# VH-VL binders against q983m5, part 19

Target 1, 189 residues: q983m5
Amino acid sequence: MVKVIASSLRKGNVVDKDGKLYVILFAENIHPGKGTPVTQLDMRRIGDGVKVSERYRTTEQVERAYVEEREHTFLYADGEGFHFMNPETYDQVAVSEAVVGDAAPYLQEGMPVQVSQFNGIAISLVLPQRATFEVVETEPTTKGQTASSSYKPAVLSNGVRTAVPPHIAPGTRVVVMTADGSYVERAKD

## First folded at step 7 (VH-VL)

Design k36 (framework fv_lacutamab)
Fold by ESMFold2-Fast, scan of step 7:
Structure k36 (fold): chain C 189 residues (1-189), chain A 120 residues (1-120), chain B 107 residues (1-107)
Amino acid sequence: as target 1 above (189 residues)
Amino acid sequence: QIQLVQSGSELKKPGASVKVSCKASGYTFTSYAMQWVRQAPGQGLEWIGWIYTKTGKPKYAEDFKGRFVFSLDTSVSTAYLQISSLKAEDTAVYFCARGSYWGRYYFDYWGQGTTVTVSS
Amino acid sequence: DIQMTQSPSFLSASVGDRVTITCKASQDISSYVAWYQQKPGQPPKLLIYAASTLQSGVPDRFSGSGSGTDYTLTISSLQAEDVAVYYCQQYYRYPLTFGGGTKVEIK
C-alpha cells in the first residue's frame, strides 16, 4: 500500500477504501473558478463488482495497491468476453465485458493493451491513448468551406459516433482518443 | 478478389459423418475469423459458431456443441466443418463466412454454400 | 439469447416503391446490427453494418437506421433485382442471432 494524492489516480489503479479494494473506472480532476479542486472517482469493488462514486479533494491522500500489470495483445471477442494473449508466454486471458467497458469498440486485433491482474484475476485494461479509424459516414467535404469551431457528426469504422471538422470526408482515416472517441487529427498514413 | 469456395453437395445416411471445406483466397487467411451458418430447407439463417484462424481455437453456439467440429489447414487457407453422427435434422445448406476480429462480428463475404442432405 | 423479431415476414411492392423492413431486438444492442440480402440459390450478401453503414458496392437506395432495440432497413426505390429475402443480425452478444427474414416480391 502507498499513499498517493487523489489527483494522481487514473483508470486502472486499485485503491483501498474502508478495508476493501476497488479498481478505478473513471477519474476526473475538477477545478472550479472559486472553490476547492475535487477528484471524482467512479470505482468497482473487486470480487463482487459493486460500483461506487466517490469525491476527494485533489490533495487528499488515498491508499493505492500495487497490482501486476502485463502487456497483452488483443485477439478476439465473443459474447462471454474479450480475449488477450501475452506475447511473450502465449498465455491467453479472458477479460469480462464489465472490466473492458466502454473501451470495447476501440479494440483492434493486434492492439497492445496493458492488463492489470490481482491474484490472477483481470481487473482493468489500459488501451493506447489514441487509435486510428476510418470515417464511414459524414457529410461530404464542400469546396470553399473554411475551418470552423463547428464540428459535424461522423460514424467511425468501429461504429462509434463522434464529431469531426467540416473538411473531413467519408473515407478519411482519423486519429481519435480511446477514452471518449473525440477527434484528434487526420491520420498521416 | 476475395472468395470463399466450398466443397460440393453431400448425400449421407443417418449415423454417417460429413466434412465440408471452405477455401479462402484474396486476403490474409489468418487476419479474419471463419464463421459458420446453416440454413435448413425453407428456413432462415442460424449461427453455428466461429474459429480464430491464428490459433485454431473454436467457439460454438450452445446447440451445436458435441457433434460439430471446426478445424483449419492454414497452409492451404482452408477451414473445415465436420458433423458426426448425422441426423435428419442436420439437412441444411452450410455456409462459411468471413468475420472481423475487432470486437464485433458481421459477415462481409460468404461461401456459396454446401448442401448436406441426410436421408435413409 | 437476444431475439431478433423481424417484420413483416413478407411484402409485395411495385418497382419504384419505398420499402421498409423493421427489426426489434429483445434488448439494447447498441447499433451492432447488420442487414443481409439473399437471392434464391445464392449466399447472403452484406448490405449494411453498424446499423447504418453501407457496405462497399451496395447501391445507395439501401439505407439503415435505428438505435437501441429498433432498427430499420429502407429501400428508397425498389428495383426488380431487389427481389430477395432480407435478414437482420445482431452481433452485440453471443450467440449471434438473425431475424426470421422478410421476403420481398414484386407485384
Scores: ipSAE 0.007, ipTM 0.483, lowest interface PAE 10.2, mean pLDDT 86

Design k37 (framework fv_lacutamab)
Fold by ESMFold2-Fast, scan of step 7:
Structure k37 (fold): chain C 189 residues (1-189), chain A 120 residues (1-120), chain B 107 residues (1-107)
Amino acid sequence: as target 1 above (189 residues)
Amino acid sequence: QIQLVQSGSELKKPGASVKVSCKASGYTFTSYAMQWVRQAPGQGLEWIGWIRTKTGNPKYAEDFKGRFVFSLDTSVSTAYLQISSLKAEDTAVYFCARGSYWGRYYFDYWGQGTTVTVSS
Amino acid sequence: DIQMTQSPSFLSASVGDRVTITCKASQDISSYVAWYQQKPGQPPKLLIYAASTLQSGVPDRFSGSGSGTDYTLTISSLQAEDVAVYYCQQYYRYPLTFGGGTKVEIK
């Protein structure tokens, strides 16, 4: 265990809160124009999977557990779970659907993923912040829509629903945030 | 599993006081702020204020300063809204809701609401 | 105070229709906007936060989009159970403010 300031915490870290261990699913540092900066953490308790949200001052000290975080490459998914390969050793690791969670639709063969293990058990994945998918389905802009209805619904090649600008047509590749599927930009490839 | 359970409806005369309770369960009470929102009959939602559950420090919207007072009983995971010197215009449904302190003031879980009717 | 202007105030649509509700902030709120659904006699229910993040348990026919001052809630295929009043809320600055609401009905 080491003590770290709250603002240094990121997705995948394991922290001790009141004698229980939690893996961080989301971390946000908020710096209001007036007032004290805070760190908002969304966490999942290791073992029973209970999700909690905690607030800390950015300078508050939090106990962080040692976690082995190693880069792996996503291979495939099957009935046993999600399979990753260590690119250095070529060893394969299976990660359960419960651990992968909402990240599952964003996994692409060959994607570099940080796999966090605690006591030899995979507890979280950290995907690249952004990923590129093809828009497979999107509604056309209808006559009479106002300028305020600029974004339209779309379905990505991974099945995720998102909103895209009106100029995006089916077949266009777009960059989205892996945390929530939100549109970033049209891909340049 | 996360629940906010509020006290029952109240019928009060002008000048009386009322204290609405909001009991939280299924999460660590002191990790989230308790928000208070009012909805007058047939009208929209209006933010009253919030209280830091870890410190007990409240923040009120300008229109609600004075007669509205937030308090806590951390030992039973309960937040309270007290309104003194009730007026007819205080007639509304009062909701408690769970919110984070800063940057996440959206309200992810709501109490069922407590109807307060002020009439003579 | 940041004013949240919601439009339309009322709409009536058929099951299966695509429904769009718009929310305009009086200043840039940097995607700090949430959307709530309130059915008669019930408390509001969180649908979306941070402009586009779907709350756990909310059907994927609901989506949010927008940036700056203009935000949109979309229901891709309206269901009978979606009859409700919908509210946007900014949480960029105190006091927290809600839109006036949009009442969604089915003919």
Scores: ipSAE 0.000, ipTM 0.411, lowest interface PAE 25.1, mean pLDDT 84

Design k38 (framework fv_lacutamab)
Fold by ESMFold2-Fast, scan of step 7:
Order: sequence, then structure tokens, then C-alpha cells
Structure k38 (fold): chain C 189 residues (1-189), chain A 120 residues (1-120), chain B 107 residues (1-107)
Amino acid sequence: as target 1 above (189 residues)
Amino acid sequence: QIQLVQSGSELKKPGASVKVSCKASGYTFTSYAMQWVRQAPGQGLEWIGWIHTKSGRPKYAEDFKGRFVFSLDTSVSTAYLQISSLKAEDTAVYFCARGSYWGRYYFDYWGQGTTVTVSS
Amino acid sequence: DIQMTQSPSFLSASVGDRVTITCKASQDISSYVAWYQQKPGQPPKLLIYAASTLQSGVPDRFSGSGSGTDYTLTISSLQAEDVAVYYCQQYYRYPLTFGGGTKVEIK
């Protein structure tokens, strides 16, 4: 264990709160116009998956545990969860749906993923920042000129809803951010 | 069309070295691992190892560590197997094969094989 | 190392016969098994991977099944062009290992 200030914490860190271990799912430092700077942490308890949202003063000390991170490759998903393989050793690890969470739609067979383990238990994973999917549906541009040119709604081949530039048509492959599904660019291949 | 083309047969004396080439075409070379498999006369298939085509990191089966060395020339999509200090028991057909290093290490395309004969 | 034991080592059958080849792993390999066909003078050709998935272009008379430690390759109706040596291969753990092969001939 080591004490760190709350503002230093990031997604994937493991912290001790009241004798229980939590993995951080989201961290944000907030500096309000009036009031004390705070760190907002969304965390999942490792033992039972309970999610909590906590606010700490940015300077408040929190105990952080060591986490082992290893590259794995996504294989497949089934009723028991999501399965990954270490590409160097062939060791496989199964990760529960609760741990994979909102990342699940972005997983593609062969995708390299950093899997974080604590005492042999998978507690979080980090996908590549970007992934490529086909646009399966967009709203057609209504007849007539609009004064404002902006993104239009689209549905990706993985079922995720995003917004894409007006020129993107169904059938186009696009690169999106895995953190939130936001459009980056048209795929080059 | 996906194709792996290997260099021609070799006849060597014990103690010599040999370098077998395997040229890939029809796919992105660095998206797949290159696997190496040996088949001694009248025998079955034996895995030698593989090389990660992006990092250049090799992995060898225990029996092939030391004298067997994998290398790459990504500019011409070619993988190499070099065997040093050749012994009679190295006589075999050596195959390169395309394998996925994304958790599915089966071999979907194979080179035609290179026969290496080691005799006095 | 994971040992892959094939049975039989040799079989002789007639055109149209159902042929079954078995492969037993020394430990659970979670369906990470592939099957290859090698005709005389040719390199091996992938038939099946993930125990039961047929490779593109392979005739549907070939099928794979099994789980855990026991796997089977079946040829539902043997043809003359199927004369070959068949190998199973596990890709669950390093080192990758092959079965000893099954030579299939026609009577």
C-alpha cells in the first residue's frame, strides 16, 4: 500500500476505502468557481461489484494498492464472460461482464487489451483508444439547406450510437474512440 | 492471393549453416505471426517456433533453442530460419506457415517446404 | 508439454465410407485444436480450427467435434482425393504440439 493524493488517481488504480478494495472506473478533478477543488471518483468494489461515487478534496490522501497489468488479446465472449489470452504465454483469463462494463461493445477478436489483475483476479481492462466499425444506419439529410452544418446520428455495426459528419453514409467504416464512441475519422483501409 | 514461397532445397555437410527464406504476399505481413514447422523423413509434424512480425520477438520450442534463429526483412515481407552447426538429425522438410498471434495460433497458409539434407 | 495422441495411426477404407479419426490431449485444451490434411509431396492444408469450425473452401464432408481432452475428425463419405495423412494440433499452450498423424488409404 502507498498513500497518494486524490487528484493523482486515474482509471484502473486500486484504492482502499474503509478496509475494502475498489477499482477506479472514472476520475475527474473539478475546480468550482467558488468552493474547494474536489476529485470525483466512480469506483467498483472488487469483492462484490458494488459501484460507488465519492468526492475527495484534491489534496486528501488515499491508500493505493499495487496492480499487475499485462497485455492480452480478446478471443470471444460467452455466457461465462469475456475471454482473453496472453499472446506471449498463451495463458487465458476470463473477465466478468461487470468488469468489462461499457467496453464490451468495442471488443473485437484479436484486439490487444491491457488486463489489470489484483491477487489473480481481473479487476479492469484498458482497450486501445480507437477502434474501427462500419456505420449501419444514419439519418438521411432532409431536403433543403440548413444554416448549421453539424454531425448526424448514426448506429455502428457493434450497436453503439454515435454522431458522424454529414458526408458519412451507411456502409462506411469509421474510427471511433472506445471511451465514448465518438467519431474520429473515416477508416483508411 | 495469399502465398508463402520458400527457397530451394539445400544439401549440407555436418557443421555447416543453412538459411531458409519464406516470402509472403497477398496480405499485410506484420498482421500475422510467422510459424516454423519441421518434418523429418517419414515422420510427423514438429513445431519449431514463431516470430512476431511487428516486434521481431521470436519464441522457440525447447528442443530448437540455440542453433535455430528466426529473423525478418519486413521491407520485402520475408522471414528467415537459420540453422547453425548442422547435424544429421536436422535433415527434414522445413515449412513456414502463417499464424495468428491474436490468440488463435493455427496455421491457415503454408509454404511449399524447403528440404534440408545433412550428410557426410 | 501437452501430448496429442491420434487413433488409429493407419486406416484403410472404401470410397463412400464414413471415416472417424480421434485425437486425445493429455490435458483440457478448451477446443483449441486444429486439423490438417497432408497429401504426398504437399504441405499440410488447414481443414478445421477451434475443434469444429470448417476452413473456407474445405468440402462439407469434413467435420470436427469434441471438447475437453477428446476430439474427432469425421469424413462422412470418403472420396479418392482424401488419401492423405491427417494431423491434429493443439494451440492452447506453448509449445504447440501435433498428433502423430493418421494415414488414410483406400482399399
Scores: ipSAE 0.006, ipTM 0.473, lowest interface PAE 13.1, mean pLDDT 85

Design k39 (framework fv_lacutamab)
Fold by ESMFold2-Fast, scan of step 7:
Structure k39 (fold): chain C 189 residues (1-189), chain A 120 residues (1-120), chain B 107 residues (1-107)
Amino acid sequence: as target 1 above (189 residues)
Amino acid sequence: QIQLVQSGSELKKPGASVKVSCKASGYTFTSYAMQWVRQAPGQGLEWIGWINTKTGNPKYAEDFKGRFVFSLDTSVSTAYLQISSLKAEDTAVYFCARGSYWGRYYFDYWGQGTTVTVSS
Amino acid sequence: DIQMTQSPSFLSASVGDRVTITCKASQGISSYVAWYQQKPGQPPKLLIYAASTLQSGVPDRFSGSGSGTDYTLTISSLQAEDVAVYYCQQYYRWPLTFGGGTKVEIK
């Protein structure tokens, strides 16, 4: 059991509120010109996925649970969710769509991810910062203009829409940020 | 109707190789893992490993690494178990079984078993 | 590896009797337990998964219970066709492991 000041809480921490466990999705410390500093927390209840927003005084103590973080490898997705394997122990963890969230389109078989668990339940995961995908659709450079600083729309093999430099053609593999799908560079491999 | 049909019994000499087949029907082959389990005469069940039918990636229990090899022919919905350098200790009934992705690898359907006898 | 210990190894009972088979895991397995029935000359057949969920087509005289390390298969009223060897299996952690089996016979 660990009590911590509300202002120390970060995304990914697990807190106990009235006997129910919540994973923090967002944390912000607010210092108003008049009044007491508060910590705004957006949380998801682990048992049923209910999202709640709570405010605490920044100095208020909150029960925080220790979370086990382990490297896993993405295996596959099915109707139950997303399945990951610990490459050392072969333990398999199923992670719900609610936990994976916007990261889902970026998962590739064999991708290393960090999975956070509490009492055997996956509560969050962290993907590598970058991932490589093929550009399946983009406008050809046919306008006749050779110079351009503007990016053009493209659709990646995982269905994500992004913007790429004008020299990128369909079939090119590109490196993108997993946080937002933004273009980084043409893949070297 | 979901069915796993295995190849017939094999009688082999020590040092030989054997290849057991398991043909699936009645479901989408690549949507489920194929598991392999053996049962030595008068003994219980022993898990050998599994193969991801979509990717072809196998996973073996420690005691079965090296001589045991899983493979697939997805065009005919068939999985294979090959055992090289056979030993008398390999005498057993070998079962293929469907590993439910929904259940984290309990086995909802089983092949009828293939008896492999290794004797001189 | 997680060891699964079944008891008893052998059981003889009369038709209509309540039969209980237990399975103990060497560590907590969070209800990732399946039970199989194997009749002579046949492959195993799934009876129960997730400790207590009955597989479709399995008679409701079969039930499973338990939590943590201790799990039980119950046959509420034994029938002649239930003569078989019963196995528990954990699928919480790889390698997957089975209990040693319980042979059920009719008196």
Scores: ipSAE 0.007, ipTM 0.477, lowest interface PAE 10.4, mean pLDDT 85

Design k40 (framework fv_lacutamab)
Fold by ESMFold2-Fast, scan of step 7:
Structure k40 (fold): chain C 189 residues (1-189), chain A 120 residues (1-120), chain B 107 residues (1-107)
Amino acid sequence: as target 1 above (189 residues)
Amino acid sequence: QIQLVQSGSELKKPGASVKVSCKASGYTFTSYAMNWVRQAPGQGLEWIGWINTKTGNPRYAEDFKGRFVFSLDTSVSTAYLQISSLKAEDTAVYFCARGSYWGRYYFDYWGQGTTVTVSS
Amino acid sequence: DIQMTQSPSFLSASVGDRVTITCKASQGISSYVAWYQQKPGQPPKLLIYAASTLQSGVPDRFSGSGSGTDYTLTISSLQAEDVAVYYCQQYYRYPLTFGGGTKVEIK
């Protein structure tokens, strides 16, 4: 354990609050013009998965635990969760749906991911920023739209809804951000 | 068609070095680990190690550290095994073999093997 | 290291015979075992992985079974083309290790 100021905390850090360990899901520093700066933290308790929101003065000291981050590859999903293998050591880790969260639809066999563990427990997962999926549905260009002026709704092969440029047709493979499914570019494969 | 094609046989003197190549085709090279397996004359199979084709990081079995070096040329989908300071006991057939990152390391495709003979 | 012990080292059988080869791991390997066939002058060929899953293109006379530390490769009706050395391999833990091999011949 080491004490750090609240404003230094970031997603993925593990903190001790009243003898309980939490992984930070979201951190925001708020600096009002007339008020005291505060750090807003959204956290998940490691033991039971309970989500909690806390506010700290930005300068307040918080106990932070060291976590190990290692590259793994996605293997498969089953009733126990999502399974990953460290390609260097052959160690397998199972990661619960609560930890994987909204990243689940973007997982593909063989995808490299960073898995953070604390005392052997997987606490967070970081996917590559981008992944490629086929567009399975997209709406026709709206009357009056130009080819370069606006995005249209689309559904990806993993079921995620996104927005794509007017020129993207069903069957096109596209690169999207794994954080939010946003369109990046047409795939070059 | 998935294929691993290795370089031809080598006859070397003790103390020399050898570099064996393994060219992959028919799949995405960086999606699979490349493993190396040795077979001495009339003997069984012995795992030497593997190289991560995404990162280039090698991992060796304990007995093969030092003189054995794995490398890659990803632009031509080729893996290499270099053995320095060759000894008579290095005489063997050397195989490259493909291992899936998500399937663990059983080997679904093998190179034809490269015979390395060390004699004086 | 996990030691893989194969038995027998050699067997001679007739065409049509049922052949069994066993492989014992020095510790539990959770069905992370593969079986290979190697004919003279050729590289090994994958027959079975995950203890019992038959590789695509492999004849269904080959089967695998077992759990924990004890695994078996069975050839239900031996054919002339099955003359080869057979190897088991664990892929449960680094380093990967092979059994010593079983030479199968026709009498």
Scores: ipSAE 0.007, ipTM 0.494, lowest interface PAE 10.5, mean pLDDT 86

Design k41 (framework fv_lacutamab)
Fold by ESMFold2-Fast, scan of step 7:
Structure k41 (fold): chain C 189 residues (1-189), chain A 120 residues (1-120), chain B 107 residues (1-107)
Amino acid sequence: as target 1 above (189 residues)
Amino acid sequence: QIQLVQSGSELKKPGASVKVSCKASGYTFTSYAMQWVRQAPGQGLEWIGWINTKTGNPKYAEDFKGRFVFSLDTSVSTAYLQISSLKAEDTAVYFCARGSYWGRYYFDYWGQGTTVTVSS
Amino acid sequence: DIQMTQSPSFLSASVGDRVTITCKASQGISSYVAWYQQKPGQPPKLLIYAASTLQSGVPDRFSGSGSGTDYTLTISSLQAEDVAVYYCQQYWRYPLTFGGGTKVEIK
């Protein structure tokens, strides 16, 4: 274990709280207009999956456990979970739906993913910040009309709903943020 | 417009082989899985398997291993189902369908179906 | 294999009626269920996936609900064009399996 200040903690870190280990799902440093800066952590307890929210002073020391992080490549998903392979060793690891969570729709075969393991068990993963998907449904862009600045609803090939600029037509490949599905740009491919 | 267009009906004798094609258009072929489903006359839907359109790796339901073979020609966005040593019980409508996203197994677009009749 | 038991196998209802079709999985499938509509001579059409997500272009009179092993497709106000066979499908584990179908007719 090593002691670190709360403000240094980020998603994927494992911390000890009252003798139990938790993986951090979300971390945010908040500086209220009045009062002490705090770090808000949303965490999942390892072993039973209980989710908790905790606040620490940003400078408060928290026990952090060592976690083995390795790059893997996404292979496939099935009813038992999501399967990844270390491209150097060819070791495979299965990650449960609960651990993958909201990242599941963004996984693509061949995608490089950082997999964090504690005692040989996958506890978190980090996807690339961006991924490319085809727009399968959106309002058509009518020829002969002037440009509009309004975003319009769209459905991506992975089923995620997002908003895209008016010039994006069905069939266009777009780059989105894997954290929230937000539109970034039209794919260069 | 997303479309899966299958080859025409086939009438075959027992012991023959048949190759059904499924041509995709209106989307990037290698971004989606291709699924295969069978429907015997008057019966429900039965999953045969799927093929990864990027790698070409197939996965078959246990009852369809051996005589059923999936293949691809990515240059023309076409998937194929070949059935060898045809039996009367292979008589059915064979559908291809697009798997929504890699690893997702619900089927958002379907081919029109290819009727394969096996009789002497 | 996960068995999908669909009921009823047949129903006859009037235009404007609320129709419900149920699908029971032999084990928990974590909402990995889809519903399809098949009209005579046509391929199946996706209506709902992930138990309750309506496919784009499908009328909002169709809805899905359920969790664990029990799932329901509802047509809030039956229309003449809804005459079809409806199938549920689990995509939680291989092999993928379909329900036996429910034939919906107008009286």
Scores: ipSAE 0.000, ipTM 0.468, lowest interface PAE 13.7, mean pLDDT 85

Design k42 (framework fv_lacutamab)
Fold by ESMFold2-Fast, scan of step 7:
Structure k42 (fold): chain C 189 residues (1-189), chain A 120 residues (1-120), chain B 107 residues (1-107)
Amino acid sequence: as target 1 above (189 residues)
Amino acid sequence: QIQLVQSGSELKKPGASVKVSCKASGYTFTSYAMQWVRQAPGQGLEWIGWINTKTGNPKYAEDFKGRFVFSLDTSVSTAYLQISSLKAEDTAVYFCARGSYWGRYYFDYWGQGTTVTVSS
Amino acid sequence: DIQMTQSPSFLSASVGDRVTITCKASQGISSWVAWYQQKPGQPPKLLIYAASTLQSGVPDRFSGSGSGTDYTLTISSLQAEDVAVYYCQQYYRYPLTFGGGTKVEIK
C-alpha cells in the first residue's frame, strides 16, 4: 500500500476506504469558483461489487494498492463474461460483466485492452481511448434547425447513443471516445 | 464477394464418421469466427458451437461436446466439422456461418449447407 | 439457457399486407438479437442485427424494433418473394439460441 493524494487517482486504481478495497471506475477533479477543490470518485467495492460515489478533498491522502496491468486481446463473450488473451503468453482471463460494465458495447474481437488484476482477479479494463463505429441513425444533413445546431443525436452501430456534428449523415463511420461514446471526428479509413 | 462453400452431401451408416468442410473466400479468414449450426429435417436452427480462426480454440454447446470436433486449415481458409460415432439423430443439414463481432456474435454470411444422412 | 419464443409459428397474408413477427426472450438481452430469413432450399440470410440495424442489401420494407425481452420484425408491405421461414436469434449469452421460426406464406 502507498498513500497518494486524491487528485492523483484515476480509473483502475485500487484504494482502501474504511478497511475495504475499491476499484476506481471514474475520477474527476473539480475546482469550484469558491470553496475547496474536490475529487469525485465512482468506485466499486472488491468482493461484493457495491458501487459508491465519494467526494474527497483533492489534497486528502488515500491508500492505494499496487495493481498489475497487462495487455490482452479481446476474444469473445459468453455467459461467464468477456474473455481476453495475453498475445505473448497465451494466458486467458475472464472478466465479469460487472467489471467490463459500460465498455462492453465498444469491444471488438482483436481489440487490444489493458487488463488490471489484483491478487489474480480482474478488477478493471482499459480499452483504447478511441474506436470507430458507423452511424446507423441520425437526422439527414440538410439545411434547417438540426443542421444549424452544434450537435445532433445519433445512434452508433454498437447501439450506443451519442451526439454528432450536423454534417454527419447516416452511414458515416465516426471515431468516438470509448469512455463515454462522445464524438471525436469522422473516420478517414 | 464473400462466400462460404461447403462440401457435398454425405450418406453414412451408424457408427461411421463424417468430416464436413467449409471454405471461405472474399475476406480475411482469421478476422472472423466460424460458427456451426444444425437443422434437422422439418426443424429449426440449432447452434453447435464456434471456433476462433486465429487461435484455433473451439467452444461447443453442451449437447455437442464429445463427438463433434471443429478444426481449421488456415493455409486454405477452410474450417471443418467432424462427427464421430454417427447416430440416426445426427441426420441434419449442417451450416457454417461467419461470426460478425460486436463483443457478441450474429451470423452475417452462411454456407449453402451440407446434408448428412445417417441410416442403416 | 435463454429461450426465444416466436409468435406466430405460421401466418398467411396477402401481397401488400403489413406483417409482424414477435420474439420473446426468457430474460433481458440488451437488444443483442438478430433476424434471419430462410427460403426453401436455401441457407438463412441475415436481415437485421442489434434489434433494429438493417443489414446492407436488405430491402427497407424490413424493420426491427424492441428492447429488453420483447422484439418485433416487421415487413411493411409483403411481397411474393418474402415467402420464407423467419428466425430470431439472441447473441447476448452462450449458448446462442434461435426462436422456433415463423413460416410466412401468401394467401
Scores: ipSAE 0.005, ipTM 0.468, lowest interface PAE 13.7, mean pLDDT 85

Design k43 (framework fv_lacutamab)
Fold by ESMFold2-Fast, scan of step 7:
Structure k43 (fold): chain C 189 residues (1-189), chain A 120 residues (1-120), chain B 107 residues (1-107)
Amino acid sequence: as target 1 above (189 residues)
Amino acid sequence: QIQLVQSGSELKKPGASVKVSCKASGYTFTSYAMQWVRQAPGQGLEWIGWINTWTGKPKYAEDFKGRFVFSLDTSVSTAYLQISSLKAEDTAVYFCARGSYWGRYYFDYWGQGTTVTVSS
Amino acid sequence: DIQMTQSPSFLSASVGDRVTITCKASQGISSYVAWYQQKPGQPPKLLIYAASTLQSGVPDRFSGSGSGTDYTLTISSLQAEDVAVYYCQQYYRYPLTFGGGTKVEIK
């Protein structure tokens, strides 16, 4: 265990709160116009998956546990969860649906991911920031075709709804952020 | 548009090696697993293994470890199955097939099959 | 390994008949089962995946059902072109495994 200030905590860190271990899902430092700077943490308790939101003074000390982060390759999903293989050791790790969360639609067989483990249990994973999907539904290509034009709704081949520039037509492969499905650019492959 | 085209039939003697190719077209090659299945004459389907087309790492069913080797040439969207030290019981039709999206492995597109006959 | 036991191994029926093929897994597979049709000299063709989802382009006389360990492929009105061997496959866990096949022919 190591004591760290609350403002240093990031997604994926494991902290001890009142004898229970939590993985950080979201961290934000907030500086209100008046009042005390605070760190907002959204966390999931490792033992039972209960989600909690906590606010700490930015300088408040919190106990952080060490976690191992190792590269794995996504293999498949089944009734036990999402399965990943360490490409060097061939060890497989099952990650629960609760841990994968909103990242599930973006997983592609063969995708490299970072899996964080605490005491042998997978507690979080980090996908590549970007992934490529085909646009399966969107409005016809417009004459605008500029970055300043209003984005239009689109549905990706993985079922995720996003917004794309007017010039993107159905059938186009696009690069999106895995964190929120937001459009980045047209695929170059 | 999506197609898997395999190399032609092979007639080999015991102890020889064979290399079967499977060329993919109409999709992003590295976004899907390439699966390998064999079918001995008059028998059912038997899963050999898969190769991760993004990392190039193969995974074999236990009975096929050793003599069976998967490889890729991603520049031409082609997967290969090599069988060394051929035995009569390797006589079969060998299929490549595309693994479905999301790490699930039902086989949505199949190659036409490559017949490998091993006899003296 | 998950064993897929398919029955019957052979059936002969008339055009227009309702045909049922069953597949039993040695453990629960959470509907991760697919059905394939293989005609002589051809590769298998995907008919159904996720136990009950019909692959695009497959005639609607084919349907799948089941849960847990027991799954069924049904052909509601058998046609002459349906003469083939049918296979189930589980994709719940590695190694992937197939049923032994059901040969369907016309009387």
Scores: ipSAE 0.000, ipTM 0.473, lowest interface PAE 13.2, mean pLDDT 85

